# Ledger of designs, part 34: VH-VL binders against q9nrl2r1430to1533

Target 1, 104 residues: q9nrl2r1430to1533
Amino acid sequence: GGVHELSAFEQLVVELVRHDDSWPFLKLVSKIQVPDYYDIIKKPIALNIIREKVNKCEYKLASEFIDDIELMFSNCFEYNPRNTSEAKAGTRLQAFFHIQAQKL

## First folded at step 18 (VH-VL)

Design bb9
Fold by OpenDDE, look of step 18:
Structure bb9 (fold): chain C 104 residues (1-104), chain A 121 residues (1-121), chain B 107 residues (1-107)
Amino acid sequence: as target 1 above (104 residues)
Amino acid sequence: QVQLQESGPGLVKPSQTLSLTCTVSGGSIDYGYTWHWIRQHPGKGLEWIGSIYYSGRTEYNPSLKSLVTISADTSKNQFSLKLSSVTAADTAVYYCARGPYTSDNYYMDVWGQGTTVTVSS
Amino acid sequence: DIQMTQSPSSVSASVGDRVTITCKASQSISSYVAWYQQKPGKAPEPLIYSASYLYSGVPSRFSGSGSGTDFTLTISSLQPEDFATYYCQQANSFPLTFGQGTKLEIK
């Protein structure tokens, strides 16, 4: 294979991952560290999963990609109170995403 | 792309319960987001009624809280509004809408077309 | 509850005019304000979120500014399709509240 230009989805995922506030979202929450997480969050998702879906070309529409990203944020705000570091990071990252998503 | 469509009786008698349904297509109501009901009395502005999160948790307008119930049916991909003991003041166009799930920035990015409900004897 | 007070309630303008609509919040809401456009018989359509960010497809003649309690929607050069009613909304906390609206009419 050869080098190819990243798709808009790939680029945005890269930007999200590189963002300073991406740390709560890089991978799925650990059941060991957060035992009750999966009792509350029924559709877990993370940037590494989304990236894999992008790489596999599973997103046919921008809306599908956006839905997964929004689910990721929704899960964060559903589980974490507003004053937590996770929620604060999520707030900033989501704001960034909302701006970038308008370009899709 | 997500689309929202309101449905329900266009005429309700006073003291009865107004019941509306918002059918969502192109996306799942249990897949993130916040889902809203808003109404607009004829010739007037917009009034938020209540919201339901994808988790099922609800928020209600305090002025209507005792009379409003919002629920979701994930099997039908619908969420509904019930407003009890209606009066002429509840005559309005009712909109359902979607917005992101946030900590502190609840704007509405997709709206239904709206459905007119008239309260009359 | 947070009240949103729009001014003016109505404004008459001509094509090409610069139009400014103001929304004042009863308390500070950071930048958590959305603006909507509503044409007769239609549902509101989102224009701006987070005080100053335009949705995709919204013409660049629209702009939003402000933070804290004072917010502004500006149309730099009014076009025929811009005659409508505009609403601000505070998006910061429940209960969500709208301004009373500004009807932009043709002079």
Scores: ipSAE 0.900, ipTM 0.951, lowest interface PAE 0.5, mean pLDDT 96
Fold by ESMFold2, look of step 18:
Structure bb9 (fold): chain C 104 residues (1-104), chain A 121 residues (1-121), chain B 107 residues (1-107)
Amino acid sequence: as target 1 above (104 residues)
Amino acid sequence: QVQLQESGPGLVKPSQTLSLTCTVSGGSIDYGYTWHWIRQHPGKGLEWIGSIYYSGRTEYNPSLKSLVTISADTSKNQFSLKLSSVTAADTAVYYCARGPYTSDNYYMDVWGQGTTVTVSS
Amino acid sequence: DIQMTQSPSSVSASVGDRVTITCKASQSISSYVAWYQQKPGKAPEPLIYSASYLYSGVPSRFSGSGSGTDFTLTISSLQPEDFATYYCQQANSFPLTFGQGTKLEIK
């Protein structure tokens, strides 16, 4: 929603991007490097896309913003086995996000 | 905000199949969450029945000896519980719930209002 | 299966009292405990996740602590709206399991 919510969304996205474990989530997965990804993941999303949506005021409710970030983590866990660096990074970044999201 | 509402018959006869539906509003069931069924027996605690992920993958409580099936209908934004061969022991309040899809921390952040199901002849 | 044992099963207390409810897991679950409050005739409501983090809108008189197998929910100064049943849940692995509940009643 409002101007205060948009500032909070931007601040949270910045904190996620700055986090050491953000590396799997910065941009969409490359179809060239990971050819089967888009056969498995039907709603791809990444931090750069979420940040662009915040900048364009596309989120009307905090829940819409939270849903996109949760989808980002869910795609990671659905595609990547638990023992991978990507899944481990996702686990740590999602835990950080859940703590920070209380501010919304 | 996201709201969950259970629906289905309040009375089921022994040996029949219990069918319940959870209708989700204010959010989408295929948008990266895990969706749960939990029940509460009269005067007793809570029992997790099973879950369905946004992708359609399921997890079931192995202690339930009846055939349990959880399914989703994305076009209706609903997920459902079927419990076959019910007995009086299946009499409970049934809740649907949502939680984040996590690797190792499966808590529920939104609950439905609950629906009472009685199994009797 | 990880069993969750709550104590006490019930407690009678007055407004303003400090109340402590404990939950013990049958094996280590790190900090992956959630707490729920359930008022009569209502669904459980989320109270605490990850042992110690309060949901937004939960009064600060509620607190949680613990790691491993031993967890505690504390209400520092009981209010009339706090008389309810409280459940812990291990959130670490399937099957998800709950404590048997602690009923908090007016003395």
Scores: ipSAE 0.588, ipTM 0.890, lowest interface PAE 1.7, mean pLDDT 91
Fold by ESMFold2, fold request of step 20:
Structure bb9 (fold): chain C 104 residues (1-104), chain A 121 residues (1-121), chain B 107 residues (1-107)
Amino acid sequence: as target 1 above (104 residues)
Amino acid sequence: QVQLQESGPGLVKPSQTLSLTCTVSGGSIDYGYTWHWIRQHPGKGLEWIGSIYYSGRTEYNPSLKSLVTISADTSKNQFSLKLSSVTAADTAVYYCARGPYTSDNYYMDVWGQGTTVTVSS
Amino acid sequence: DIQMTQSPSSVSASVGDRVTITCKASQSISSYVAWYQQKPGKAPEPLIYSASYLYSGVPSRFSGSGSGTDFTLTISSLQPEDFATYYCQQANSFPLTFGQGTKLEIK
């Protein structure tokens, strides 16, 4: 915990949002555009929601923050076949995240 | 933070079903990630047995596919291994492990302590 | 199935030595190799993922390199606590497979 960890969570979320491959993850998947998504994905999450949780100090441990980010990628790979642009973007952004997460 | 602990009988007779559970604490098995069973043979090293995804999907080592079942009980936060028709060759230390759910890079970032299973008459 | 072949099977070295362990995949796995350290009586512990990235808390004397089929783990200045068996793992595709291990023993 503490204020240094909260600043680190904010910095990491900002770096993820700025990454070129963040586009599938910025907001929750649209049910209108992807009607079956919420039949398959039971715990949806996106970067805007994670950032709001950081702003509200909802993460008590770094592991809780990391788990939300990993859930976001898990949902991506569960729903999207490996050859889709979403899965490819997820692969690159997750690799970037794994490097950045060492700072926590 | 997240911890994995194997449990089950240490001695199993030939032809019986080996049944192990992995209890997860400090995280939820239905909250992302991929969950693995690996065993370690004294003379043959580490062997991946199979995995269960947070969604309940499974992947099995083809060499064991007809004999192995991995399942999850989210209410108990446990995932389990059943290996049928065991022989002395199934004597090993059995580990459960966690790794990120990825598209192409399945490494294990958390391991249980391991449990020794001996298959003997 | 992708086979992982480690060399050497064992090595004896002195504290302060540079030690290199190699791992060869039977087909290209890009950079998707992990390395684990296992001390006697203990579970494996992650050292390196994606060929060259150190897992959090791993001392900087450990490094990894390689891509395609040829990978190395290097300990730049061996310490007494580095006595262990080291395993590479291809992480690219199922079934996941491990090298046979390299036992590092201090002379």
Scores: ipSAE 0.802, ipTM 0.927, lowest interface PAE 0.7, mean pLDDT 93
Fold by OpenDDE, look of step 19:
Structure bb9 (fold): chain C 104 residues (1-104), chain A 121 residues (1-121), chain B 107 residues (1-107)
Amino acid sequence: as target 1 above (104 residues)
Amino acid sequence: QVQLQESGPGLVKPSQTLSLTCTVSGGSIDYGYTWHWIRQHPGKGLEWIGSIYYSGRTEYNPSLKSLVTISADTSKNQFSLKLSSVTAADTAVYYCARGPYTSDNYYMDVWGQGTTVTVSS
Amino acid sequence: DIQMTQSPSSVSASVGDRVTITCKASQSISSYVAWYQQKPGKAPEPLIYSASYLYSGVPSRFSGSGSGTDFTLTISSLQPEDFATYYCQQANSFPLTFGQGTKLEIK
């Protein structure tokens, strides 16, 4: 516990969450609202899960953190066609992430 | 860090099937990326062969589509290339590569060292 | 298919020179262009993605610009280790296609 400076991973997650295009990624997709989602996506993940992993210091390498973020985007593009709002938001957020990831 | 390594026979006879495998280490092939095969004929430029997504969905070069099959084996953390009915024109260095899974920006940020395949009788 | 016309095919330059390589796409591809460097007997190495963003570890003397159909790779001050072949790639749509390459040789 206690107050401390955010790690690079924590800071990036905060930036991702605050991004205007984060809305498809904030939490896991609802099985009730999207009944077939988990038939298609086998490794679901979301920013709240990634944030929790960061808080628990589960990422030892930047590559591990990046992998989870990329998985999150890949899931979005796998399920959502290009012309959907979710895919478009994902495209913009991923572009932002790729720039920020180079600083890790 | 992720590493890619191509492997397979360096010599293939005409009309036979070229078979290569890309072994991925330091990362999982079913974990949020796109995986590519690219080749380079001696003294020539780069030619995209095809790609496979982490989900198993594939994209192929139309000029090679009828002859190319790309597959993945998650249990071995490998993905493979098969090119049937090869000719001398298929002599090249073959590379596997990784890039992000995107909707519209398929660049390749990690490459294997490449493996030379010669088609000769 | 989207064709990438790269120019020049070859260029001779000296250490310290400013070098510019161009790629023209047959249709608009927004900013979805990548650049690679390849040295003899080696695999291509990524330099730039999304037209203008450098990969980590790439020297700042490298830069990329352009959007739509016209793209440029610039080396502001050529270093000995920069003599190689460079390729552009359109990353927007399948089939993925590369430029013909530019061989940068020492003068």
Scores: ipSAE 0.873, ipTM 0.945, lowest interface PAE 0.6, mean pLDDT 96
Fold by OpenDDE, fold request of step 20:
Structure bb9 (fold): chain C 104 residues (1-104), chain A 121 residues (1-121), chain B 107 residues (1-107)
Amino acid sequence: as target 1 above (104 residues)
Amino acid sequence: QVQLQESGPGLVKPSQTLSLTCTVSGGSIDYGYTWHWIRQHPGKGLEWIGSIYYSGRTEYNPSLKSLVTISADTSKNQFSLKLSSVTAADTAVYYCARGPYTSDNYYMDVWGQGTTVTVSS
Amino acid sequence: DIQMTQSPSSVSASVGDRVTITCKASQSISSYVAWYQQKPGKAPEPLIYSASYLYSGVPSRFSGSGSGTDFTLTISSLQPEDFATYYCQQANSFPLTFGQGTKLEIK
């Protein structure tokens, strides 16, 4: 098939991934490195998973896409205290996302 | 899109427990976000009562903490407010709302329509 | 607790007027202020988050500004449908607190 323009969801995921503060969110947290993570976080998610869902056209509504992104941030703030690098990065990335989400 | 709707008895007698439920549709209460209860006395401003995170952790207004319990029922996709030992001063419109889970910026982006609760003998 | 002192309590203005509402926080809260519009008999509706960002669908005549302790909501050219009570809210820390509200009446 021919090349098509990225959807709004695809574009936003690309922008999120490219953001300087995306590093805590690119992949699922390692259970080896963070042994108690999955005892606390019951619905883990990351940008690579969200990107895959976008690629598979699993999001029918913008709200579904937004919900997954917000879950990702929620997990970050649930697990990481405010003074951590992860939480600080999450704060900045979420702020960016909130602005972009208004355009969806 | 997500929708919130408050429900419960509109009339409560003094000293009884006020019980309200917020039913969420178009989204899951255990799928991120923070969930809030706010009230508004007749002709007055807005007062935050408390919040519950998607994880079940809660935050309460210190002025009401000893009397307030917020809980969630994920099976029904509802979260609830209980306010014990009510008085006439607890007469108000009660709102439930949703907002993003953040580290330092807790605003409400979706509100219910509100439900009126009158405390009277 | 962080107090939000909102002013004025009420304002009467004509269509086309510029209207400014202010909120002062008792301590610095960065840019973590939200503004809501509440029409009679209705629930509050979000207008602005993070001091200056408009929700989708909010007319561009609305704007928010400020950081630290002083915040403002501005309606550049008042329209009839803007009759409502407006509230600021500090979103920075618990307990969450609101301003007293500003009732905007059309002259």
Scores: ipSAE 0.930, ipTM 0.963, lowest interface PAE 0.4, mean pLDDT 97

Design bb9
Fold by ESMFold2, fold request of step 20:
Structure bb9 (fold): chain C 104 residues (1-104), chain A 121 residues (1-121), chain B 107 residues (1-107)
Amino acid sequence: as target 1 above (104 residues)
Amino acid sequence: QVQLQESGPGLVKPSQTLSLTCTVSGGSIDYGYTWHWIRQHPGKGLEWIGSIYYSGRTEYNPSLKSLVTISADTSKNQFSLKLSSVTAADTAVYYCARGPYTSDNYYMDVWGQGTTVTVSS
Amino acid sequence: DIQMTQSPSSVSASVGDRVTITCKASQSISSYVAWYQQKPGKAPEPLIYSASYLYSGVPSRFSGSGSGTDFTLTISSLQPEDFATYYCQQANSFPLTFGQGTKLEIK
């Protein structure tokens, strides 16, 4: 949690949002468009929610920030078969995140 | 920082069920990670036993599938291993571990301290 | 099941030596290999993931390379704390499997 960690969280979430593979993760999955999603995924989360939490200084520890991002990816892999565009995008964005997270 | 600690009996008699528990601190087991049991045999190296996903789904080593059960208790922040019908071949150091939930790259980023289990009469 | 074969099974070396450990998969696993260091009496510790990416805090004298079936861990200049056993792990598919280990000993 200090000022340096907040800057690092902000920089990382901005890089994730700007990544070409961020499109499945920008906002929460629509219950209307995907009605069974919330029967399977009990802790939904998305980049817009994580970014808001960073802006409000809601992450006390770097591990809390990392946990929310990993939850986002795990929800993707739990719901989406491996051959879907969503799962492939998740795989690439998660790999990018794991490289960047080593700097935290 | 997340920490993992194995607990359970150090000595088990043949044909009994081995029960081990991994207690997780500094993080939650129902956050999006995969949780593993690995054992290390004297002279045989490391063997993956199985995994449980944050959702409760499991994967087991086929060599142990009929004998192994992995479960989670989110209220205690623990996941557990039960191995039935043990023999001397099950003597090992048992580790729990965590890794990110991925589609194709199941590496383990945090390991427990390990607990020694001896199967002997 | 994917067999991981490490070479050598042991090596005796001095501080300052360059050490290379090889791991071969029985079928292609892309770059999905991890390396772990295990010191006597301790749990394995993560060293490298995805063949070549070092974990935070791992000294730069460690490096990894490879893809497909052939993977290498290199220690460029051995330090006293590097005497340990090293394991590769294929991370691509279940069942997850490990190499048999390479014990790095003091001469």
Scores: ipSAE 0.651, ipTM 0.903, lowest interface PAE 1.5, mean pLDDT 92
Fold by ESMFold2, look of step 19:
Structure bb9 (fold): chain C 104 residues (1-104), chain A 121 residues (1-121), chain B 107 residues (1-107)
Amino acid sequence: as target 1 above (104 residues)
Amino acid sequence: QVQLQESGPGLVKPSQTLSLTCTVSGGSIDYGYTWHWIRQHPGKGLEWIGSIYYSGRTEYNPSLKSLVTISADTSKNQFSLKLSSVTAADTAVYYCARGPYTSDNYYMDVWGQGTTVTVSS
Amino acid sequence: DIQMTQSPSSVSASVGDRVTITCKASQSISSYVAWYQQKPGKAPEPLIYSASYLYSGVPSRFSGSGSGTDFTLTISSLQPEDFATYYCQQANSFPLTFGQGTKLEIK
């Protein structure tokens, strides 16, 4: 709770966005470009949405923030086969996130 | 915060179906995690039974595949285990557990307290 | 199936001792091993993930190392609360498998 905890969430999201492997996660997947995505993924989420929720103080607990980030990775692994560039980027970014999340 | 609690009968007769439920509190089972059943045999140690993803996809231990079903009820925030045709070898402490959904690193970060199941005539 | 061979099966040790527990995987699992501590009558509790990363709240006297097939858990100076059973788990592929456990007892 408080200003320090919100600053920690913001700092972590900025670190994720700056990471080279963030490219699949910056914005929601386009329904036009990937028509079947929303038939498979029922709770879409992306870093820009998570950052907006941090800015609006929508996370009351660190676990809620962590859950949204884990959902983001889970959607990637659910939709994308393991050998794809998206899944490999997700694997590396999630590992980075797990290390950084120890600070929360 | 997230807590897992197993429930079900402690005694089951041979050839019957063992049915267990894991109730999740402080989090949602349709949020991006993988949910597991593990059992601990006297003298045999820990055995992974199977998993269900937040999406409803399942993975089963091949040694139990035809006997095991794992399902989820998102409205009750529960996932369950059914193990058919039980024998004395199925006597164990049964745990439910959670782990992050990963592509290749399936560790468990939260465990239930466990429930003892005895299979006896 | 990937077998995890854990050694030793039991250790008798004193408070202050250094203890090393080893797990060997039957094939490469990269760094995808987890370690759990289980006290009598309790569920396993997470200790280490990805071979060497401690969970929040785990004392720094615990450490893990290894990659490929050979992994170790080290307790640098045993405390009374460390007497428990320890399990390794390969986390890389299904079916998930565990070592048989190492019981750490008071000497």
Scores: ipSAE 0.649, ipTM 0.906, lowest interface PAE 1.4, mean pLDDT 92
Fold by OpenDDE, fold request of step 20:
Structure bb9 (fold): chain C 104 residues (1-104), chain A 121 residues (1-121), chain B 107 residues (1-107)
Amino acid sequence: as target 1 above (104 residues)
Amino acid sequence: QVQLQESGPGLVKPSQTLSLTCTVSGGSIDYGYTWHWIRQHPGKGLEWIGSIYYSGRTEYNPSLKSLVTISADTSKNQFSLKLSSVTAADTAVYYCARGPYTSDNYYMDVWGQGTTVTVSS
Amino acid sequence: DIQMTQSPSSVSASVGDRVTITCKASQSISSYVAWYQQKPGKAPEPLIYSASYLYSGVPSRFSGSGSGTDFTLTISSLQPEDFATYYCQQANSFPLTFGQGTKLEIK
């Protein structure tokens, strides 16, 4: 019982999810909405998946956690042209993440 | 944490092809990020050669594009540089590096130790 | 291509000095500049990304500033281990380009 004290990874995931630019990343891309996504992106990942991994204590090193987040951004920029809303959101969210990641 | 290590012949004859490999440990080259080759001529500054994204897409320095090929071998977790028709001007320390995959901010956050390549007959 | 004009090419300073290195981009690159420190025989080590953000482990005496075309790396109080060559890099677009470097030598 009581309030759970979040780990650094948990806290950062919460901050990422709450960020205004998190909307492209909250869950996996829908194959219905984006039929060719999974033909291009072979290692899909999203914040809900990362959060689950955090909850399961699957990250032993900060680098592992960072790698998943960077994969998420990499996928975004690989699939979405620079001028898309998704890419723009990703750019801002990634910038935020890079700052926060230095504290891990 | 990720580590990068360059390897390849330290001596290459003029007109031959320089081949270098960057071996990545502590992370997978097909797991996001951008992977870079940079070189530094003796006593000179840094020159970007090219990059390869985790997806295999490449970017090349236009001044070297016709001579440069960057590829990746995910099975070995390596990415490689080939520079054809080398001259003395290609004598340099060659670095591989990693940086985040971004839309507009490609900096290198992890570097290899570098490997010296001398072009000489 | 975006040219990064770095100055000075060399600077002599003493321990405790304030040192400033400048890079000017040939066109606006927002805040997409990285700074690296390189010691003899070693690979460049990242200091700053996005013009003003320090990597973890970089001493707070290092700072970066600037946006658009003019960027500055500052060492507020030079320490013995800071004598090295420093490079700026524009990270905004390909081809990626570096400044010519600034060799910081002991006076």
Scores: ipSAE 0.931, ipTM 0.963, lowest interface PAE 0.4, mean pLDDT 97

